# Miniprotein binders against Uroporphyrinogen decarboxylase 1, chloroplastic (HEME1), part 4

Target 1, 365 residues: Uroporphyrinogen decarboxylase 1, chloroplastic (HEME1), of Arabidopsis thaliana (Mouse-ear cress) (q93zb6)
Amino acid sequence: SSSSSDPLLVKAAKGQAISRPPAWMMRQAGRYMAVYQKLAKKHPSFRERSENTDLIVEISLQPWQAFRPDGVIIFSDILTPLPAFGVPFDIEEVKGPVIQSPIRTEEDMKRLHPIDFEKLQFVGDSLKILRREVGEHAAVLGFVGAPWTIATYIVEGGTTRTYTVIKNMCHTAPDVLRALLSHLTKAITEYVVYQVEHGAHCIQIFDSWGGQLTPEMWERWSKPYIEEIIHAVKKRCPDTPIVFYINGNGGLLERMKGTGADVIGLDWTVDMADGRRRLGSEVSVQGNVDPAYLFSPLPALTEEIERVVKCAGPKGHILNLGHGVLVGTPEEAVAHFFETARNLDYQTLFQNHVPAEKAEPELVV

## First folded at step 8 (miniprotein)

Design p62R (from h0 with F62R)
Fold by ESMFold2-Fast, scan of step 8:
Structure p62R (fold): chain B 365 residues (1-365), chain A 82 residues (1-82)
Amino acid sequence: as target 1 above (365 residues)
Amino acid sequence: SDLTQRLEELLQRFWQLVDEIRRLMREGVSPEEIQRLLDEIEKLFEELENIATQLGNPELARDIEELFDYIMELLASLQSRL
C-alpha cells in the first residue's frame, strides 16, 4: 500500500511492466444490463440520462459494480459536446439523433462558436465524482469523436449509411469542409483537456466513420486534424494516454500509429499478431476480441481471450472487444469476460514464450 | 410484447446472415451471392429501423447502426475474396 500509482490500464497504455492485461469494453454501460433497462424506464429521455450528473454517474458505475472492469468510461454520447459550440441536436423517436440545422455552406459556418463549458458542466462534475468513486481501483476514461466522424454527423444531419453529403463536400465544397474540420479540431482539443482536468485518466478518440475513407482520403481529411489534437493535448496533459480507434481499421494501422496516439485500438477483423507486428513495440494496443464471441459458449470465449492476449504480448495491451458491445449481448458473457481477464497471469501465459530472436526465421523471398 | 418478439426474431436473422457470410468465406462465393446478401441485409435493416421507430427507442437506432457496420465489415471481407 504505497502512495497511489497509476491504475493498471494507464500502466498498460504506457507500456509499463504489469502482471495481467487490464480490461474494459467500448459501450460498457447500456441496454444489455437489466439495471440499465430499469433505470431507462424511469428516465426515458436519452438526453436526460446523458446530461444529468447523477444519472451519468449511476449508469457509468453500473458495469463497475457488476463486473469490476479496469476502466470506467463516462456514460455519454459522441454528440454531447456539439450544442456547446453551436450545433444543437435532438434525439427523435423515429430517426434517433437529428442535427436541427446541418452545416454545409460558408453561411452555415457562422453559427459555430468556441466551445462553452458552461453547457458541459454535467460532464466535468460527473468525471470528478467517478474519479473519487473508482480512481484508486480503476482508470476513469473520457472520450470524444474525431473531427471527420463529428463532421459526418453535422453535415449529414444525423446518422447515415451512404455518407453522400460529406463525400460530395470533399469535391464540391472542400474549403467549407476544411473550415468545419478546423473548428471541430479546436473544440475537440479543448473538450479533451476539459475531461482530463476534471478526472479522466485516459481519453479515447473515436474516428468511427474514418473507415469509410480510402487510406489516401483518410490521410487528407482526417489524420491531420487528429494529429493536431493529439499533439496539443500531449503538450497540455503530458501524463494522459490517448487511445485511438477506427471501425474497420485494418488498412490504416501504420497511419494511425503516425498520429502520435499512445494506444491503437484494433478492429475485431484485424489479427492481433499481425497488428502487433505492423505497429511494433513503440505503441500499445487495445482490443480486439470479436464481440460475436460473447454469444458463444463460455469455454470458447475463454480460449479466444487467451489467444488474443498471447498474440498481443506480455505488456502494452488493454484487453477489449474489437467493437462496441452489440445489442442482445448476454450479461453473463460480459461477467465471464471480465472474470477471465482478472484471472489471467502473464507469467503463467508466457512461461513457454520464445523471444522473437529465437523464433523460427521468417521466410524472406 | 409482439414488437419485442419481432426484434428478437430480426436479431436472430442478423446472426444467421453473419453465419452464412462466414460459411461463404470458407467455401467460396459468387457475385450473385454477394448481391443476394446485400439485398437481404438491406431488407433486414429496413425492418430493424422500422421496429426501432415503433418502439420509440432512439438508443436502439444507434445499436442497429453498430450491427449494420459490423455486418458490412464482414461482407467487405467476403467481397475482397472475389
Scores: ipSAE 0.440, ipTM 0.792, lowest interface PAE 2.5, mean pLDDT 88

Design p62Y (from h0 with F62Y)
Fold by ESMFold2-Fast, scan of step 8:
Structure p62Y (fold): chain B 365 residues (1-365), chain A 82 residues (1-82)
Amino acid sequence: as target 1 above (365 residues)
Amino acid sequence: SDLTQRLEELLQRFWQLVDEIRRLMREGVSPEEIQRLLDEIEKLFEELENIATQLGNPELAYDIEELFDYIMELLASLQSRL
């Protein structure tokens, strides 16, 4: 259960009474910031930046020092845990992330082993330092990729626009794919628990490429594994809220609610009021300002933030973008987003506002 | 560098396509126009991946993936209006 000492973001995740929405951004630290670009020139290896405790901490804190978001997410790669359970990768200067030996056959599966946290001490150490550094002023967030999303990287051999290999495996090698997803589910569950034990207040599960599946295929190939993770984590870490996000999730909201996540992240294409109505009152929501608004004049950004917040209602809302921060985003817009969130007051905002779900009476025919 | 300038030009083209899709959402769209947009997006992202490779910046692969997700979601929203 939550206490008065919980960070604002955790209280929002649990649907508790608060004075304003907490705010953070997916892909919060990164290349849109001049200070990150300067650090990256000094330390050009992405593996070094994502696997060195001092650099992880420095980078993770850059947006917090500049903008004071209510959440500080650990700077990490979605592929970071992979070598620890038998899937080595390189970040090639010319090609980006490359999985040295993709897993596509039963023989390839023999390389997998239980997760070895000796290879991930930099993650645990970084979370402990972040928790200390932000004190009472922010929640520390950990994250993981969902099994489908991670399997996509593994079987595709890196980034993909087509999803050809994994989609074909659904038909040509379904038993191999199920075995891979099962192994990933166990490793991801342990990795989530590890992050919580080392300081994460909250965990976000990214099924970034789950939206590439039809709803029926997502229920077959992704949902069961996410449910298993959430169920296992909730038993072992009952006080830790879980946020669940899928890119392009408009067709999946009710199914996402069914996973048992505390917070459903709405993508930017979903109308917040519609999302709230469809999800009901049992879960909290995160999002979902269109990241393109960060390229708009600041008054338009303010108006959109207020519109989204009013649609989400006076509790159970973590303000965020409905997508990660896009390359080229102006730092001034990010600063304005967080200042706008801090200056909101639910009592003032809702004096003459009726929440969308209560403004629309049920139609009984 | 010239490669960095080319990346900026491709990112400008990305936002121009985003603006065009938003305009079509207001004005209406045909299946033929959707296919043209898909072809233009595919070409743009082939060029973005090529320039990222030449620049030797591995993080750009993730940035390009994020941009592709964004525009494809926008296009899917447009397609749902048909």
Scores: ipSAE 0.478, ipTM 0.814, lowest interface PAE 2.3, mean pLDDT 88

Design p63E (from h0 with D63E)
Fold by ESMFold2-Fast, scan of step 8:
Structure p63E (fold): chain B 365 residues (1-365), chain A 82 residues (1-82)
Amino acid sequence: as target 1 above (365 residues)
Amino acid sequence: SDLTQRLEELLQRFWQLVDEIRRLMREGVSPEEIQRLLDEIEKLFEELENIATQLGNPELAFEIEELFDYIMELLASLQSRL
């Protein structure tokens, strides 16, 4: 059941009446902030920062203390749950994430096991602390990668620009890929439920590399597994909204709506009015200010925020960027973004000056 | 440091390429211009990856990947106008 005590962001996700759009940013904590850079110099290991409870909490709270966003996302890595179900990784100083033993064959699949939460206590503990610290003022967000995106890391052995190995497996080893995606679906479902049980108000699913598939291939190789996760999570955690985001999703919006997600995150390349028209009113939307606007003069940023909000409509909108915050983003622009969101008022923006009897014919034609 | 200064120079080149792509979206573009942009982007990101390697910062590698994704989406939008 819905509660009147739900944070603003959760109410928006559920399409409930609210006075303004809530706002948060993808990649909210990070190197664009001076306080983060100072902490990173003291604790240079990214794995230490993403796997130590005290550091996770401190980093996650840095943007909340500075900017007071309506959402506080746990500082974590998309690969964090992988060792807990049999896929160890390293973060190399030069290359970033590396999976030295990729999974590509039936024999490799034998290394996988059900997710072991004893290896992920730092996630649960961090979420409990974040919920205690900000839960009355902001929504705590957890997140997870979609099965296709996670499978791509596992199969490719790390980051990739070509997607050669996984795309080849769609044709040469489809049974192995389906088995991997099925295992990931179960592990991801449990990981989402774990985050909710430990304090997340809301979960975002990232299918960052789903945009590399044609719509037909995405419906075959990604959508069914995402649907399975969402249906299972909603059955077990019925009050927790799910946000679904794909980078480069312009061609996939209608298909994304079909997953059962409460909120569809729009990529920055999608016009918000077009996206809203295509998705209809049954789902909420998130986004989608072009992150480049954070490098624009502040009045231009204000105008773009107001334009996006007006296009999204007076309910069911979580204001965000249509991409993660980019390197070099000025902190002053981020502060202005959140201050602008707090100063918006739906009644003022969508005030109806037309009598109901005059408006009625226009609504039905 | 000299490496930090070089990184700033490469990031400025990145934003100059973004501005050029946006100009071409307004003015029109040829297939040969698309190929030239691809070549310039490839060279820029080779230099950015080299700097990230020398600085030994894995988070910078993530951020460079995000910049690459961003500019490639811009270029795809430009290419779809042909």
Scores: ipSAE 0.330, ipTM 0.745, lowest interface PAE 3.2, mean pLDDT 87

Design p63L (from h0 with D63L)
Fold by ESMFold2-Fast, scan of step 8:
Order: structure tokens, then sequence, then C-alpha cells
Structure p63L (fold): chain B 365 residues (1-365), chain A 82 residues (1-82)
């Protein structure tokens, strides 16, 4: 059933009747904004910025103050929950995230424990403040990494271009990898519920590195754990929509739909019309304007936004980029994107649509 | 400066390659064309990284990393259509 009090983005996620698509951007707060760069110079530690409640709130609200998107995602890191269940990490300026004690053996697994939310109070407190500041005008979004993506960080010891350790574990230590994925599934489920209980209207699950698996390997090593998370979350938080996104997801759309997510995020390499055809009308879609269009002349950006919206259809669409916002993106283009979304009207956009069954048949055989 | 002008030329070349890959996604592509694109991308990014280093701008280093990921994902999508 619909609730009249739900934010526009939540209504879209549920496939309810609305007058326009809601819009937000992956990597919405960040380096492309001058105000973020100034704050980062004053507070150079990324961990300070992502683990201090006042800074998380300030950063998360920077794009809200500038652009008034329909969604406000908490400024956080995909690795933020890891220390709370036994996997400490550091962010190093040159290397990025580093896990000094990777988990690769049965002995290593003994360091893992159930998630301790006393170590994550800054997340819950930040979500409560964001909900209070923004919740009447926009949806508050939480997010989490999928078990495969998180396991890759943990076993590789940080970022990787080759995925050598985790790929080898699939063959040489599959029971250890399954045990790790199962532990992560339980911790991630609790973290999603925690975010909802503290103010998130909607949750996005990122399987950022799932796209590097073949579809058959993804079905084996990622999909079952994501399904378990979604099933458990829907049982405990039945009114909270879940968005599911994978980088490079063109070959995985039908399998992603099978996870039970309410919204499938299409990456920028998928044509929206093809994506909608493959997914059908039973699920909602998010995306998928190519972030490169933010470097185009503003009229070209408007045309592309309208094209994507028309292809997605008059309901069940959350307008977004098909990728995170790129470093160096002009703030003027981001402002134009959100202004364009606010000025769209589904009745106007679909006024001249002729359904296929009403179209004239071919006259020449 | 000459380096700034060269950077602009290389970024323009980047977007030309992106447009070419999008065109090939519509029109069809051969394995030989994929290999040519890989070679051109490698050469382009070697030059971009060299210019960014000489200019000493860390924001450019991050942009180049993002642009590389972007075009490689697009090329992977093109290859999957073969």
Amino acid sequence: as target 1 above (365 residues)
Amino acid sequence: SDLTQRLEELLQRFWQLVDEIRRLMREGVSPEEIQRLLDEIEKLFEELENIATQLGNPELAFLIEELFDYIMELLASLQSRL
C-alpha cells in the first residue's frame, strides 16, 4: 500500500504513481564541490571526516544546501562497519584503504565477532540528524557493501586490480571463503537494519566488484548472500525499499532482479530502454545518465536526461547517473541536472505516446 | 602553457574515443577494432599520466584514474557484444 507521507524517492522505489522522477547522485557529496575541498584541507584525515558525526552531517548536507536533490545519502565509507566486527583498517594517502591483517585462513576467522554498534554510534547519530534536517523534503539514504565486495577488501588487504587472492581462494579455500561470506552476510544484515532504525528511508547495496565475476561465478559467490540479506531486511523492515547496484552490470540485470531488490540500478553502459525491456515493469529502476554528460553543454545534458526518463517510463524510476559523479565535474552541471529533474512532468513527457497495440500495422509485406 | 594545451588535446582525444566506442556499440565491431582501441587507450593514458605528473596537480591524477575506469568499462561492454 502507498503512504501519502512517503518521500518522492520512496514512492518511486515502490512503483507508486508520482508526477516526476526523483533524482540523486552516487558519490553526491565530495571532491567535485569547492566546499568539500575546503573542508578536507581543514580536516585532512578521511577517517576523521567519515567517523565524526558533525563532519558527516555537514558533508552529507553540502549537496542538499547547494542543489536540493530528492535523496540525501549519508557520507560514509564502504569499510566503515568493518572494525565493529573484527576487521580494523586504515586509509593511507597513496594506497587508500589498507587492512594490515587480512583474513585468509580458518585461524584468521577466529578474529571475527558479531557486529558491535557501540563502535558505530556516529553512523546512527548522523542518520538521526539527517532525517530531522531533511526528512520532510527528501529521502535519507543509507548504504552498505555486498558480502563479495567486502570479502575482496578483507582477503586482498585493500584495493586490488587483479583479484588474485580471492580468486585463488575460490579454488584452494572455498570453505573458508564461504564461512567469511556467511559472517559478513549476518553483520551486513544487522548494519542495514541499524541504519533503517536510525533514520534511513532507503538502503542501497553496492556490489562494486561483483561485475568482475562471470555471471555463473556471481550466482555462486555473491547472489545467494545478497538474497539472504534482502530477505532478512524485508522481514524486519518491510516498508524500506532496497536499491541494488553493481558496476559493469550489463550482463547481470536479470540475475540482479532475482535477488528480491525493489530497485535495480543500471550502470551507464546499459541503454535504459533495453534495461527496462529486460527487467519488465515489476521492479523499479535507478539511473542511468552517463556521468560524461555532465561535461557536455547544458542543452545536451537536458536532452539526455529527458531521453533516459522517457525510456524508463512514467513510474518506478529514480533518476541518477549510471556511475558515481566524476572528479572535476562542474558544479553548474550538477545544479542543472537537479533543476532539470524538478522541472520534469510525466504528463507532459508522455502526452504523445502511442501504445504499440494501437499503432498502424505495416502496409507493405 | 604547452603542457596545458597538450592536456586539453589529450582530453579531447579521450572523448573522441568514447564517442567512437559508442558508435561501434550501435554499428558493430570486429576483434581487430577492439585491439586497435586497446592500443590507442594505452597510449593516451601513458601521455595523460605523464602530463599530470609534470603539471604537479593531484586533482588531475584522480580524474585520469576515473577516466581510465570509465573507458575500460565501456570497452568491456563493447567486447561483450561480439
Scores: ipSAE 0.014, ipTM 0.490, lowest interface PAE 6.6, mean pLDDT 86

Design p63M (from h0 with D63M)
Fold by ESMFold2-Fast, scan of step 8:
Structure p63M (fold): chain B 365 residues (1-365), chain A 82 residues (1-82)
Amino acid sequence: as target 1 above (365 residues)
Amino acid sequence: SDLTQRLEELLQRFWQLVDEIRRLMREGVSPEEIQRLLDEIEKLFEELENIATQLGNPELAFMIEELFDYIMELLASLQSRL
């Protein structure tokens, strides 16, 4: 169903006719901005910044005020919902995210409970304010980690480069891992619905660490839980599009499409034309400018944006990077990216040259 | 500080590795070269994590994970060309 009241980004996600691609960036608010760096020095606790409504709103609006993107994603952490269903964490200066009591056994599973939104009011309040501030001009985006990605944090006890504990659990404790993934699926579904009910126009699911699995293992250990979330959310929030993104997994595109997501995010290593061909016309795409292009001269960045947009086609494309904004990215390049997106016109880019034809005059005899 | 200067040097080395991987994507690559790159990346990120630990900056830990994800995705793309 077409709706002229939807923000440009939502129309693109639904594959509706639009005049240009909407644009936003993964990790849109962040350290590449001087204003963020100044705020972070004043409020050095990342957890404070991600759990205080005033700070969440201020940070989320920093790129909006500077660049006017078509999407404003809530500044939050992938671990934010965890304490609300029984997994407390800290962000320690030395170690980063730490889960002091990892869940690895049936006994550990007894600590989990249904998600308690009284502990997440700062998320709901922030989304309501963001919707009020930008909802007429931009889509408000919420986000959540996929069950596999969240389970990795929980069983590893925090950040990991080896993924040893969770990979071993696939073989040595599969029933415990399935029980954990099932609980996370329910909690994540409720958290997505909560974000939508409090102002999000669109939700992005990140399975950032799904890339550490082979395609067969991802299809066994991640895909079914993502499918369950998407199916449940679409029943309860039928007008809210879902974007699905995995870092570095061009080989998973067809499997990602199979999740039922409205929009598949392509990483920067995927050729956009190939990605569109493989996904077909039934799903929209997001991406996928290489974030390294933001370090290129501005004319080269313009050419790359136009190339990606032409490959994606005149419908069902949310312009983005194929990765989050990298540390050290020049603010002027980010400004140029969004200005370029606003100045694009699908009619001009996809105009077919039709030779002039003469209508035959009617002859009355 | 000396740690801040070392961090800047390691970030410069990160971008040099990115450029090298992109060059190899154009010119071709061997399994031995991929293993060398993996070893260099592992050493680089071990040093970055050590500095993040010494500086006690949780934001820096998240930024290092971001850079690690980026270069590993790039390396995986290079490996797929074999």
Scores: ipSAE 0.048, ipTM 0.575, lowest interface PAE 5.9, mean pLDDT 87

Design p63N (from h0 with D63N)
Fold by ESMFold2-Fast, scan of step 8:
Structure p63N (fold): chain B 365 residues (1-365), chain A 82 residues (1-82)
Amino acid sequence: as target 1 above (365 residues)
Amino acid sequence: SDLTQRLEELLQRFWQLVDEIRRLMREGVSPEEIQRLLDEIEKLFEELENIATQLGNPELAFNIEELFDYIMELLASLQSRL
């Protein structure tokens, strides 16, 4: 455990003194980049691109070679670990991810088994290569879906806008749903540890669809399983920070803090100053520039980045978007975002700043 | 192609709706206006999904779902201001 050798992003996650915020983006590698589009035409199967070591490494490194972000997240899919514990899926041309045999009954549960890492060697191998290529200059990030988010895919049979089947199961088959969430919790814990052991400096947990629950339902059906994962991972990998992100998290911030995550990712709709006050200084924050600002004139993007950084404070901030990079985002804007982050200096930026968690609100007359 | 032209038109309509919601966040909004926005968003994404189906492009389908998530989150933020 050498804090002095940690990448800038890991130091920020731990709330350590640093000279500027590290920066990376959710959905960092992708279709907005011309080099990705060319590779995707040559290798049109998304599943092939996310399950082939050489392709995963090439894609994951595309934004690092172009933009030099402070974090390099493995190119993967949240469904990638599912076949390894008994839930096969495919990606259909129009429907996207499809789980042909959803799990909804006690009988269906019999297909589940402990996670088999022989089926996930491409993940471990990719992380080892990424750690070797960038580990001295950037943090390598792994990621995983939270139990509720993964259970939603499994139970619904793919993507959903209504969440009808899983919400119905909360009332009609709660014991089956709890058993599924418990199995997922164990598999996800092992998958996170696997990623850390194979090179990840940091892990992000995505509860992408947790925001579709009321706070009370999220507290019941998602939070306990996330807490169990975080506690187990921290015992086995005590030096690895965990970032926790939910889409639409404005009403959940205090509850998210309660999970034991080191870093809370703020959604783009949350005011950073308000979010920082609600979370306090004990936890670090990530985000939360609106991804649509990447379509704005570059000076406006610079002003928004500086505003967000000032609101987050001089410690414990990982600069990011408050959402994934949107389709059609100009590569020039992404380059400008990272260049702006590199040119920030906390010492000059905060000469007259009072930290938000200790500041009294100023009344505008 | 005609499908590509329709896709471009629908994406322009998407960004116009985003700009309108942002304007309403500054100026104020009524429950009736929120319902109108919901109806327009529903129709827009039904058309986008039909184009994705006709083009047989799963990455476009993923992008459409991402845009839906984005605008619905923005609309929820607007609604919380009521």
Scores: ipSAE 0.033, ipTM 0.550, lowest interface PAE 6.3, mean pLDDT 87

Design p65A (from h0 with E65A)
Fold by ESMFold2-Fast, scan of step 8:
Structure p65A (fold): chain B 365 residues (1-365), chain A 82 residues (1-82)
Amino acid sequence: as target 1 above (365 residues)
Amino acid sequence: SDLTQRLEELLQRFWQLVDEIRRLMREGVSPEEIQRLLDEIEKLFEELENIATQLGNPELAFDIAELFDYIMELLASLQSRL
């Protein structure tokens, strides 16, 4: 909705007039916080922490209580929905996430079924509580992995450094891979709608491993499925902004714009002014402070935040890192990031603003 | 603990390598220096993974993977300058 009661982050996502950029961080809750580390010692199972409503709510609210970001993302895992449509996983100490029965053949595909939300009630319940707790003061964010990224976990049997199985399937079993991606597209679409119906103001789609594909391969194996998800979600949840992020996305920005996402998240390696120029004013942007600045002296962090904000322009910008929060990040730097964002004023910053789209003079050849 | 101290030392080495790569991006780099950096990164991350496993926290393995992605992305930027 374009209501004046929409949270600041939702207004920014829609390109509406606001007084400052909203701010949140990818991997906002986690081990960099002392309170999270204490909770993890009491509840050492990651699956317990990511699948218990009370723990999900407590963890998701830890950064809210400490830093008051403009967005509160549900504490969850990219693999969380997988058992609900027929792909169980375990988290093993040595290997991390393991899918004991990968899907690689037409016979394996028979294990897949439509997503069963009875197995995901802890997600819906957590979103309802988070929405109540933040009130009008922040947006609640849900998230989901893109079909290519999720398929990579499923066919590789867990995390991968080589991408050997999925790359081989592109050539040796393309029909099976397309069938898997199609099933994932349907499950992911339903999961996004479920999150919105249970309290999410905004959804971020992560195609974390889409950047590992050439642009032509990404257009073949990832983009069509993401477009299908966005189109379907927009029909059913027309007021909900969608943020789209790919790690290492510098070469894909124009193609990402083509997906129909409301907000394109910029990787930290992309210059914000260049990214804004390439994307134009029809979409909003998110990011993209280098997370390494959180390890620098606080004045340097302030200067970088202000530089990024000035490059993004006075509307359609959600301030974030261009990457998730890295292990060892000082809590005082995170606090300073959010305090800096709250103290910004667009009117003061943009007295002499020249939009990125108009910054370059006409070429003289 | 000794393992926690070792983890902190390896994380400091990680940030030293990040600073080295940024310096080389400004000053210029040789293929020999790229290979040395790749070898140092490989050794560092083998040790980080071993420490994470010994500490018995699979979440730390995800944190280590994120650090690896970050430094490899930085190194790719350096390699493009050759």
Scores: ipSAE 0.444, ipTM 0.793, lowest interface PAE 2.5, mean pLDDT 88

Design p65F (from h0 with E65F)
Fold by ESMFold2-Fast, scan of step 8:
Structure p65F (fold): chain B 365 residues (1-365), chain A 82 residues (1-82)
Amino acid sequence: as target 1 above (365 residues)
Amino acid sequence: SDLTQRLEELLQRFWQLVDEIRRLMREGVSPEEIQRLLDEIEKLFEELENIATQLGNPELAFDIFELFDYIMELLASLQSRL
């Protein structure tokens, strides 16, 4: 059981009785907001914005000040922890993220070292400030990339649409890839614990590129490392719920449940009722409104939110999109999403349902 | 600017492709139509990446990658109906 003082989002993650679904959005802070665009113009370096404590805090709080979501996720980058364990990267104007020295061989592995939190103080400091600013009203979320997703960036040298290098390594250099994934597993575990110790109420693990694998390949190359992270974190931080999300996860839901995560984030292509049925009522779910609905008329957005909430059921649901916020999303639609979530009431939404087994039998004389 | 206007045109084309895929999900689809969609998506994203490069905006490159991920997930849903 968890404390009655826990934020609404934490209670939902733990499957506790609550009056409405909490709501937050993946990619909650960002370019769709005018205040973010103004700040980015003043501070054009993405690395500066993601590695400066004051800027991280200001950006992370922009959606909370505007919309009052039930979760405030730290503004950061999935690559942020990499230099702290031996993988430097640059954000180039033309190419985006670039890892100039990819790791692909046993010799390359010698550059890796245990994670050095002296290089990540801006993360810990930012989480402490966020917890102080919003912790009594909203959950503070940290996040991390899963080992497969991070390994993909490292071995590809940056972003990829083909996954050629890492897919080839599965067959030509499997021992090297396993050694990399094992090192990442240890570093990621420590990074998650660090975020919790510095103020995160909840952690989301993103295996953004895990959906590019067949289920059998995901069972081999991703799932074991995620299970190890979750198991280790739950031992050291037993009160902290873990949310697990994969892009394109329709074929992986049962396997995702098998990782030991408290909350499974459903991709927007999954029917919520089907996903809930497949996962069962014991595990909590997050999502999964199609982000395209934010471009729809507001009444259609309201109707879709209510449909998703009804399908998810009256407990164990964190309302979210089934994908990150897309470029061009209207701020008005985001405001409406959060206002709609705050105005929901489970008792009202489920008042018209009387289960057959509890209905009084018809009596005749 | 001309580049900003071209970006808006390409983003509109993205949403038109999304709408087309959703129509095919209702009406039915052939393997040949799926291949045509794959070819059209690749062409669109080559153009989007070229515009992002010309604008010198690394965050836009991330945004474009997420749009690609979104439409490919939608296309995979269409393929699973075959």
Scores: ipSAE 0.509, ipTM 0.823, lowest interface PAE 2.1, mean pLDDT 88

